# Designs tried in a protein design chat: VHH binders against Tyrosine-protein phosphatase non-receptor type 20 (PTPN20). Part 25

Target 1, 254 residues: Tyrosine-protein phosphatase non-receptor type 20 (PTPN20), of Homo sapiens (Human) (q4jdl3r159to412)
Amino acid sequence: IMQEFMALELKNLPGEFNSGNQPSNREKNRYRDILPYDSTRVPLGKSKDYINASYIRIVNCGEEYFYIATQGPLLSTIDDFWQMVLENNSNVIAMITREIEGGIIKCYHYWPISLKKPLELKHFRVFLENYQILQYFIIRMFQVVEKSTGTSHSVKQLQFTKWPDHGTPASADSFIKYIRYARKSHLTGPMVVHCSAGIGRTGVFLCVDVVFCAIVKNCSFNIMDIVAQMREQRSGMVQTKEQYHFCYDIVLEV
Short names: E, the ipSAE of ESMFold2; O, the ipSAE of OpenDDE; V2, 0.75 times the mean of E and O plus 0.25 times the DockQ between their complexes.

## First folded at step 16 (VHH)

Design G1 (from F1 with A61E; framework vhh_7z1x_3; at its last look DockQ between E and O 0.92; V2 from the best seeds 0.00; counts 0 for: pae E 2.3 > 2)
Fold by ESMFold2, look of step 16:
Structure G1 (fold): chain B 254 residues (1-254), chain A 124 residues (1-124)
Amino acid sequence: as target 1 above (254 residues)
Amino acid sequence: QVQLVETGGGLVQPGGSLRLSCTASGFTFSSYRMNWVRQAPGKGLEWLSGISSSGGSTDYEDSVKGRFTISRDNAKNTLYLQMNSLQPDDTAVYFCAKEGSWTLDSYPDYFDSWGQGTQVTVSS
């Protein structure tokens, strides 16, 4: 497993990060050195404005799985984030982080705080219609209204709350149930998946989701190949050897 | 037909105690993990505690840990929640919930059956 991860780390992937490195876009990145490739970045609107997000398509057994991998939104990118979700017709957001971990802000609170008061954005109004706090994750149902048209979109956000500050979960069971619930919830568009940087825990989620879909269909899978596909589309997906090993651990527990 | 019936709710003073019971029928009670959840007025559903099918493993939400105790009697098909040191913020409808069967091929809602709930009101 370590040898596979080392081989993935050594592979030279020629990609450009010009959009993310533009001076006007640098404040839109949570981490200066974690950027989307120009070729796979998610554009916003007609002018193809910048957000730190990447389209990811993973092929296994003739099936294609479509995701958006993105950083946790910043205060300045909340409007952009919701625009991205709506323009891509995504109905599921998987959030694999708490807002603050170890005293460090990992993701800004980009949704309405209460059932009573919607979040007012420049072009959107986001209502929290209900929520359920479960043992390992929180389910939030949002209705997002475009101010210009009055049209509405339903979005389900699933926030995994039990990823430890360091390393990976000791038991995979809770994370497996979370991923399968997210897959069951999917109806339209790419799944939007984020953690803090949008490459570590996000990469684990994508890999394991594809693997379990393959298992259900009685198809073969190759974790190294799945991660390689992801890394071609967003640099550094599955950030550490511990995370890579965890992908195997999850599969063995099943 | 799965049925879960909660009892034991009521009005209690801050600092008081209540014991909730949930009687189960229509399934093999001893084969399933069971949970307590609650819903306060104007709030969402909140998981509080769970117990393994045998009763050997228990879990609690941090805010109730040490105050609430979940237990079960498989011979009587009954789930219990002992609630101590109750405060006004504990006012809610409390539900007994059966955890759904999990498979890789098909995932039900996290809880596939609920009771009708029992009201707990903590006020002076």
Scores: ipSAE 0.495, ipTM 0.810, lowest interface PAE 2.3, mean pLDDT 89
Fold by OpenDDE, look of step 16:
Order: C-alpha cells, then structure tokens, then sequence
Structure G1 (fold): chain B 254 residues (1-254), chain A 124 residues (1-124)
C-alpha cells in the first residue's frame, strides 16, 4: 500500500496551472499551491471565468463516474461556487470538512444559518428549507434561486462532521454511510465534492465511492488506478499516505 | 407494518427529569440500531443518541452527554431515554427513529421509520 502511494507521488504529471496562477485569479485560491489543471478546470459562464475546481472523470469497469472536486469556498467565491453548482446541474454537494478546524477557517459558510433567512448573494438567493443533524453528518436541503431568471434549483448538501483535524475518521462505518447516502441522493450533474483544499478528503471520497459502486456491480477495481486517474485531473488527490491507507481500510469493512 | 410509539413526554421544570419510552412493532427490534432525535420549534431535526442492536454500544451528542441515557429492552421491544437535568433548550418533540438496513447493495434511508413523537417542555 505504501509502495503504491510512493509510486503515485513520484509520477510526473504534465498538467498546466496557468489559469490559477493568473494575478487576477490568485485571490480566488484558498491555497497557493493547490490549483486546478487548465485542462480540467471548471469554467464559469460564457466568459469561462475562474474557480478553483476540477472536473474529475473516473472510469472503472466500463462505467464513468463524474465529479467536481473543489476547494472550500472563500467569502469572495461563494457566488462563483453556486454558479458552478447550478451551471452543472448538480443536485448534491458533499462537504468533507468543518468550517473551522484547529482554529483555522477551512471553508466559509456558503449557506443560510437559519431556516428563516435566506443567504443573499449577488446572483443567487439560497434558502435553507430543512436540515437534519445526524451523528456523523448533516443533511441540508436548499432551494437556490437564480435572480436573473427566477429559476429555482433543489440542492442537497451533505456535510461530514467527524473527520479529525489530523488523520482519518475513527469509524469507517460512519464514512461508509455518508458516502452511500450521497450516492443515493445523487440525481443530476456531477456530484460536487469539497473539503478545504479539495484534494485530500475529497480524493478519499471519490475513490471510495467508485470502489463501492464497483463492488455493488460485481466489478473489479484497483485503488491505485482510481487514484492515478484522479491525480491526472487534479494534482494531489488523496493527499496523504494515511488517507491512501484509509481507502484500503474502509474497503475491508464492507 | 413498522410502528414506533413514543411516550413519557410532558411538562417539567428546569433541572427535572423525564423518561421516554418507545415501543416498537412490525419488525425484528433486536436487529436494528435505534436512535433518539428531537426537533425544536423552528429548527431542524437533531440526533441525540443511538444504541446498537444488542445494546452493547451507545453514543451521545455532546449537548446531552452526562445528562441523557439511552437503553433498550429487546425482550419488550422498547427503547428508552432517561433525561436528567433538563433545561429549557431541551424543549422539543422527541422521536424514536429506526435506522435503515445498511448494506452496500442497498440505498436505505438513514432513518426509515419514525414515531409520532412526544412533546417535552421544560419551563419554569
């Protein structure tokens, strides 16, 4: 397992980061060293504006799984985030981080704080219709209104809340339930998956989701191959050796 | 048909205690993890506590740790929640919730069955 991870780390990828490195886009990145490839970045609108997000397509057993991996929104990029979600017709957001971890802001609140008051953005209005706080994750139901057209979109957010600041979840079962619930909830567009940087926990989610789908379909899978595919499309996916190991561990639980 | 019936709610003063019961029927009670959740006015559902099928493992939300105790009697098909040191913020409708059958080859609802709920009001 560790040898596989090291092999992945040593692999040179030919991706370019020109868009993310543009002076006007630098402030839109949470981390200066975590950027989307130009070839897989998610363009916004007709002008193809910048957001730190990547299309991820994973092929396994003849089936393609389609995701958007992205960083946790900044205050200045919340509107862009929702634009991305709506433009891609995504109905599920998987959030695998808390807003604050270790005293550091990891993700800005991009949703309403109450059922009573919507989040008012420049181009969107986000309503929290309902929410459920579970033992390991939170379910939020949104109605997102595009102000220009008046069109309303239903979006479900699932936030995993029990990933520690360092390491991996203590309960593999909890994360399994979370992933499966997300898959069940998915109806349209690519599933939008984010943590803080959009590569570590996000990568684990994608990998394990594909593996579980493979198992259900009685298909073979290779974790190293899956992670390799992800890294070709977003640098650093499954960021740490512990996370990589966790991918194997969680599979053993099923 | 799965049925869950909560009882034991009522009005209590701050610092008081209540014991909730949930009677289950229509399924093999001893085979499923059971949970207590609540919903306060104007808020969403909040998980409070869970107990394994055998009763050997329990979990609690931080806000109720040390005050609430979940237990079950599988012979009686009954789930319990002992609530001590109740506070006004504990005012809510309390529900017994059955977890779905989590298998990799299925997509169950997290909670697939609910009771009607029992009102708990903590007020001076």
Amino acid sequence: as target 1 above (254 residues)
Amino acid sequence: QVQLVETGGGLVQPGGSLRLSCTASGFTFSSYRMNWVRQAPGKGLEWLSGISSSGGSTDYEDSVKGRFTISRDNAKNTLYLQMNSLQPDDTAVYFCAKEGSWTLDSYPDYFDSWGQGTQVTVSS
Scores: ipSAE 0.906, ipTM 0.956, lowest interface PAE 0.4, mean pLDDT 95
ESMFold2 (binder alone), look of step 16: mean pLDDT 81; pTM 0.809

Design G2 (from D3 with S50G; framework vhh_7nfr_2; at its last look DockQ between E and O 0.87; V2 from the best seeds 0.80)
Fold by OpenDDE, look of step 16:
Structure G2 (fold): chain B 254 residues (1-254), chain A 124 residues (1-124)
Amino acid sequence: as target 1 above (254 residues)
Amino acid sequence: QVQLQESGGGLVQPGGSLRLSCAASGFTFSSYRMSWVRQAPGEGREWVSGISSSGGSTDYADSVKGRFTIARDNVKNTLYLLMDSLKSDDTAVYYCAKEGSWTLDSYPDYFDSWGQGTQVTVSS
């Protein structure tokens, strides 16, 4: 397992980061060293504006799984984030981070604070219709209104809340349930998956989701191949050896 | 048909105690994890406590840890919640919830069954 991870780390990927490194886009990145490839970044609108997000397509056993991996929104990029979600007709957001971890802001609230008051953005209005706080994750139901057209979109957000600041979840079962719930909830578009940087925990989610789908379909899978595919499309996916190992550990639990 | 029926709720002063019960029927009670979930007025539902099928493992929300105790009697098909040192913020409808059985070939809901709930009001 560790040899596989090391092999993945040594693989030279020829991706370019020109868009993310543009002076006007630098402030839109949470981390300076975590950027989307130009070839897989998610363009916004007709002008192809920048957001730190990547299309991820994973092929396994003849099936393609389609995701958007992205960083946790900054205050200045919340509107862009929702634009991305709606433009891609995504109905599920998987959030695998807390807003604050270790005293550091990891993700800004891109949703309403209460059921009573919507979040007003420049181009969107986000309503929190309902929420449920569970043992390991939170379910939020949103109605997102595009102000220009008046069109409303239903979006479900699932936030995993029990990933420690360092390491991996203590209970694989909790994360398994989380992933399966997300897959169950998925109806349209690519599933939007984010943590803080959009590569570590996000990568684990994508990998394990594909693996579970493969198992259900009685298809073979290779974790190394899956992660390799992801890294070709977003640098650093499954960021740490512990995270990589965790992917294998989860498989053993099912 | 799965049935869950809560009881034991009521009005209590701050610092007081209550014991909630949930009578379960229509399924093999001892085979499933059970939880208490509460909902305050105008808020969403909040998980309070959970217990494994055997009762050997328990967990609590941070807000109730040290004050609440979850237990079960698999012979009586009953779930319990002992609530001590009650606070005004504990005011809510409390629901007994059955956790879905997870299998790889199914997409269960987290909680597949709910009771009607019992009202707990903590007020001076």
Scores: ipSAE 0.926, ipTM 0.967, lowest interface PAE 0.4, mean pLDDT 95
Fold by ESMFold2, look of step 16:
Structure G2 (fold): chain B 254 residues (1-254), chain A 124 residues (1-124)
Amino acid sequence: as target 1 above (254 residues)
Amino acid sequence: QVQLQESGGGLVQPGGSLRLSCAASGFTFSSYRMSWVRQAPGEGREWVSGISSSGGSTDYADSVKGRFTIARDNVKNTLYLLMDSLKSDDTAVYYCAKEGSWTLDSYPDYFDSWGQGTQVTVSS
């Protein structure tokens, strides 16, 4: 497993980060060195405006799994984040971080704070319809209304709250249930998956989701190949050897 | 026919204590993990505490750690929640909830059975 991770780390993947490195876009990045490739970045609107997010398509056994991997929104990019979700018709957001971990802001609170007051965006209004706080994750149901047309979109956010500050969860069972619940919830568009940087925990989620889908369909899979595909589309997916090993650990428990 | 019936709620002053009970029937109680979940008016549901099928493992929401104790009696088929040092934020309907069975190919609700709830009101 370690040899596979070392091989993935040594692979030189050519790609450009021109959009993320433009001076006007540098403030839209949570981490200066974690950027989407130009070729796979998610454009906003007709002007192809910038957000730190990447399309990821993973092919396994002739099936294609479609995601958006993105950073945790900054205060200044909350409008962009919701625009991305709606323009791609995504109905599931998987958030694999708490807003603050170890005293450090990992992701801004980009959704309506209460059932009483919607979040007012430039072109949308986001209502929190309901929520459930569970032992390991929070389920939030949003209705998003386009101001210009009055049309309504349903979005379910699933926030995993028990990833430890360092390392990986000691027990995989809660994360397995979280991933399967997110997959069960999917109806339209790419699944939007983020943590803080959008590459570490996000990479684990994508890998394991594809593997579980393969297992359910009685189909083969290769974790190294899945991670390699991801890294071609967003640099550094699955950040650490511990995260890579965890992908195997989770799969062996099912 | 799963049945869960909560009792023990009431009106208490801040700093007070209550013990909630949940009588279970219609299933093999000792085979399932159980939880307490609460819902304040105008809010979503909030998991409070959970206990393993044997009673050997417990967990608590941060908001209640050190103040609440979950327990079960697999002979009496009863789930308990001892609530100490109650404060106004604890005012809610408290539900006994049975966790669903789980397989990789099955997508049950996280909780597949609920009681009718018992009201806890913390007020001076």
Scores: ipSAE 0.626, ipTM 0.861, lowest interface PAE 1.4, mean pLDDT 90
ESMFold2 (binder alone), look of step 16: mean pLDDT 81; pTM 0.808

Design G3 (from G2 with S101R; framework vhh_7nfr_2; at its last look DockQ between E and O 0.92; V2 from the best seeds 0.81)
Fold by OpenDDE, look of step 16:
Structure G3 (fold): chain B 254 residues (1-254), chain A 124 residues (1-124)
Amino acid sequence: as target 1 above (254 residues)
Amino acid sequence: QVQLQESGGGLVQPGGSLRLSCAASGFTFSSYRMSWVRQAPGEGREWVSGISSSGGSTDYADSVKGRFTIARDNVKNTLYLLMDSLKSDDTAVYYCAKEGRWTLDSYPDYFDSWGQGTQVTVSS
C-alpha cells in the first residue's frame, strides 16, 4: 500500500496551471499551491470564468463516474460556487470538512444559517428548506433561486462532521454510511465534492465511492488505478499516505 | 408493520429529570440500531443519542453528553432515554428512530422508521 502511494507521488503529471496562476485569479484560490489543471478546470459561464474546481472522470469496469472536486468556498467565491453547481445541474454537494478546524477557517458558509432567512448573493438566493443533524453528518436541503431567471433548483448538501483535523476517521462505518447516502441522493449532474483544498478528503470520497459502486456491480477495481486517474485530473488527489491507506481500510470493512 | 411509540415526556423545571421510553413492534428489535432524535420549534431534527443493536455501544451528541443516557431492553423491545440536568435548550419533541440496515447492495434511509414523538418542555 505504501509503495503504491510512493509510486503515485513520484509520477510526473503534465498538467498546466496557467488559469489558476493568473494574477486576477490568485485571490480565488484558498491555497496557492493547490490549483486546477487548465484542461480539467470547471469554466464558469460563457466567459469561462475561473473557479478552483476540477472535473473528475473515473472509469472503472466500463462505467464512468463523474464528479466536480473543488476547494471550500471563500467568502468572495460563494457566488461562483453556486453558479458552478447550477450550471452543471448538480443536485448533491458532499462537504467533507468543518467550517473551522484547528482554529483555522477551512470553508466559508455558503448556505443560510437559519431556516427563516435566505442567503442573499449577487446572482442567487439560497433557501434552507430543512436540515437534519445526524451522528456523523448533516443533511441540508436547499432551494437555490437564480435571480436572473427566477428558476429554482433543489440541492442537497451532505456535510461529514467527524473527520479529525489530523488523520482519518476513527470509524470507517460512519464514512461508509455518508458516502452511500450521498450516492443514494445523487440524481443529476456531477456530484460536487469538496473539503478545504479539494484534494485530500475529497479524493478519498471519490475513490471509495467508485470502489463501492464497483463492488455492488460485482466489478473489479484497483485503488491505485482509481487514484492515478484522479491525479491526472487534479493534482494531489488523496493527499496523504494515511488517506490512501484509509481507502484500503474502508474497503476491508465491507 | 414497524411501530414505534414514545412516552415519558412532559413539563419539567431546569435541572430536572425525565425518562423517555419507546415501545417497538413489528420488527426484530434486537437486530437494529436505535436512536433518539429531537426537534425544537422552528428547527431541523437533531440526533441526540444512539445505541447498537446489542446495547454494547452508545454515543451521544456533544450537547447532551454526560447528561443523557440511552439504554435498551431487547427482551421488552423498549428503548430508553434517561435525561438528567435538563436545560431549556432541551425543549423539543423527542422521537424514537430505527436506523436502517446499511449494506452495499441497498440504499436504505438513515432512519427508516419514526415514532410520533413525545413532547419535552423544560421551563421554569
Scores: ipSAE 0.928, ipTM 0.968, lowest interface PAE 0.4, mean pLDDT 95
Fold by ESMFold2, look of step 16:
Structure G3 (fold): chain B 254 residues (1-254), chain A 124 residues (1-124)
Amino acid sequence: as target 1 above (254 residues)
Amino acid sequence: QVQLQESGGGLVQPGGSLRLSCAASGFTFSSYRMSWVRQAPGEGREWVSGISSSGGSTDYADSVKGRFTIARDNVKNTLYLLMDSLKSDDTAVYYCAKEGRWTLDSYPDYFDSWGQGTQVTVSS
């Protein structure tokens, strides 16, 4: 497994990061060195404005799986994040981080925290319709209203809260159930998946989701191939050797 | 038909104690994980504690660790929650909840059955 990960690390992938490196866009990146490729970045609006997010399409056994892998929103990019979700007609957001871990902000609180008061953004109003706090993840149901048109879109956010600060979850069962719940919840558009940087835990989520779909459909899979596909579309997907090994470990428990 | 009936709620002073019970019928109680879930007025539902089918493993939300104890009696088909050092923030309706049957190719809701709940009110 180690040899596979090292081979992925050494692979020379072509790609450019011009949009993310523009001076006007540098403050829109949570991490200076974690950027979307120009060719696969998610554009915002008719001007094709910048957000640190990548389209990811994974093909396995003739089936296609479509995602947006993105960083945890910054305070200044919360409006852009919701614009991306609405423009892509996504109904599921998978968040694989707590807002603060080890005293460090990993992702800004981009949603309304209470049922009483909506989040007012420049072009959108986001209502928290309901929530349920479970043992390992939180389910939030949102209605997102575009102010100019009055159109409404339902979004389910699923926040996994038990990923350890270092390494990977000791109990695979909870993460398996989380991923399958997210897949069950999917109806429209690409599934939006983020952690802090949008490459580590996000990469594990995408890989395992594809593998479990393959198992259910009695179809083959190759974890190295899945990760290679992701890395062609967003640099560094599945960030550490421990995360890569976890992709294998988790399938053995199914 | 699954039936879950909670009892033991009431009005208590801060620092007080209560013992909640949940009588279960209509399913093989000893084969399922069970949880307590609470809901304050105008809020969402919050998982409080869970226990494995055998009773060998327990877990608690951070807000109640060290104060609450979950237990089950698989002979009497009864789930318990012992609540100590109660706070005003513990005021809620408490529900007994049954976890759904899980397989990789079926995707049940996390909890598939609930009781009607029992009110716990902590005066402050």
Scores: ipSAE 0.621, ipTM 0.859, lowest interface PAE 1.5, mean pLDDT 90
ESMFold2 (binder alone), look of step 16: mean pLDDT 81; pTM 0.814

Design G4 (from G2 with Y107L; framework vhh_7nfr_2; at its last look DockQ between E and O 0.87; V2 from the best seeds 0.78)
Fold by ESMFold2, look of step 16:
Structure G4 (fold): chain B 254 residues (1-254), chain A 124 residues (1-124)
Amino acid sequence: as target 1 above (254 residues)
Amino acid sequence: QVQLQESGGGLVQPGGSLRLSCAASGFTFSSYRMSWVRQAPGEGREWVSGISSSGGSTDYADSVKGRFTIARDNVKNTLYLLMDSLKSDDTAVYYCAKEGSWTLDSLPDYFDSWGQGTQVTVSS
């Protein structure tokens, strides 16, 4: 397992980060050094404006799984985030972080605080229609309305709240359920998945989701191959050897 | 058919105590994880506490940890919640909930059965 991770770390991948490195876009990145490749970045609108987000397509056993891996939104990028979700017709957001962990801001609170008052953004109004706080994750149902057209879109957010500040979850069962509920909730567009940087926990989520889909279909899988595919489309997916090992640990639970 | 019936709610002053019970029938009670879930008016549902099928493992929401105790009696098919040091924020309808049986291929609702709820009101 460690030798596989070292081989992935040593692989030289072609790719450029020109859009993310433009001076006008640097304030749109949570982490200066964690950027989408130009070739796979998610464009906003016809002008192809910048957001720190990458399309990820993973192929396994002739099936293709489509995601958007993205950073946790910044205050200045919450309008862009909702525009991305609406333009890609995504109905599921998987959030694998708390807003603050260990005193460090990991993600801005980009959704309405209460059922009674919508979030007012520049181009959008986001309504919280319902929520359920569960033992390990929170389910939120949103309606997102574009102010200029009046069009709306239903979005389900699933926020995993029990990833430890350091390492990986001690018990895999709750995270397995979380991933399967997110997959079962999926109807349209790429599944939007983020943590803080959009590469570590996000990478684990994507890998394990593909593996479980393969298991359900009685189909083969190769974790190293899945992670290699991800890394070609967003740099550094599955950030640590502990996260990589956890992908294997989760599979052994089932 | 699964039946869950809560009791023991009522009006109590801050700092007081209540003991909730949930009588279970229509399923093998000892085979399932059980939870208490609460809902205040105009709010979403909030998981409060859960207990493993054997009773050997318990967990609590941070808001109630140290004040509430969950227990089960698998002979009497009864789930309990002992609530101490009650606060006004604990005012809600409390539900007994059965966690769904799931596989990778089959995912029912997270809780597949609920009781009618019992009202707990904490008022100064």
Scores: ipSAE 0.680, ipTM 0.881, lowest interface PAE 1.2, mean pLDDT 90
Fold by OpenDDE, look of step 18:
Structure G4 (fold): chain B 254 residues (1-254), chain A 124 residues (1-124)
Amino acid sequence: as target 1 above (254 residues)
Amino acid sequence: QVQLQESGGGLVQPGGSLRLSCAASGFTFSSYRMSWVRQAPGEGREWVSGISSSGGSTDYADSVKGRFTIARDNVKNTLYLLMDSLKSDDTAVYYCAKEGSWTLDSLPDYFDSWGQGTQVTVSS
């Protein structure tokens, strides 16, 4: 397993990060060293504005799985984030981070704090219709209104809350339930998946989701191949050896 | 038909205690994980505590940890929640909830059955 991980690192090809490195876009990146490839970045609007997000397409057993991997929004990029979600007709957001971890802001609160008051953005109004706090993750139902058109979109957010600051979840079962619930909830567009940087925990989610789908369909899978595909489209997917190992461990639990 | 019926709620002063019960029927109670979930006025539902099918493992929300105790009697098909050191913020309708049977092939709701709930009010 560790040899595989090392081999994956050696396969990292230099990509082009021109958009992410533009002076005007630098402030839109949470981490200066985690950027989307130009070839797979998610363009916003007709002007193809910038957001640190990547389309991820994974092929396994003849089936394609479609995702958006992105960083946790900054205060300044919340509007862009929702624009991305709506433009791609995504009905599910998988958030695999807390807002604050280890005293550090990992993701800005991009949703309403109460059922009574919507989040007012420049281009969008986000209503929290309902939420459920579970043992390991939170379910939030949003109604998102585009101010320009008045069009409303239903979006479900699933936030996993029990990933430790360091390492991997102690309970594989909890994460399995989370991933499967997300898959169950998915209806339209690419599933939007983010952690803080959009590569570590996000990568694990994508990999394991594909694996579970393969198992259900009685298809073969190869974790190394899946991760390799992801890394071709977003640098650093499945960031650490521990995370990579966790992908194998969690599969053994099913 | 799965039936869950909560009881034991009521009005209590801060610092007081209550014992909630949930009578279960219509399924093999001892085969499923059970949870307590509460809902405060104007808020969403919040998981409070969970217990394994055998009762050997328990877990609690941070907000109630050290104050609440979940237990079950599989012979009596009853789930319990002992609530000590109650606070005003504990005011809510408390529901008994059956966890779904999760497999890769079946994607049930996280909780597939609910009781009607019992009101707990903590007020001076």
Scores: ipSAE 0.920, ipTM 0.965, lowest interface PAE 0.4, mean pLDDT 95
ESMFold2 (binder alone), look of step 16: mean pLDDT 80; pTM 0.803
OpenDDE, look of step 16: ipSAE 0.918; ipTM 0.964
ESMFold2, look of step 18: ipSAE 0.582; ipTM 0.847
ESMFold2 (binder alone), look of step 18: mean pLDDT 80; pTM 0.803

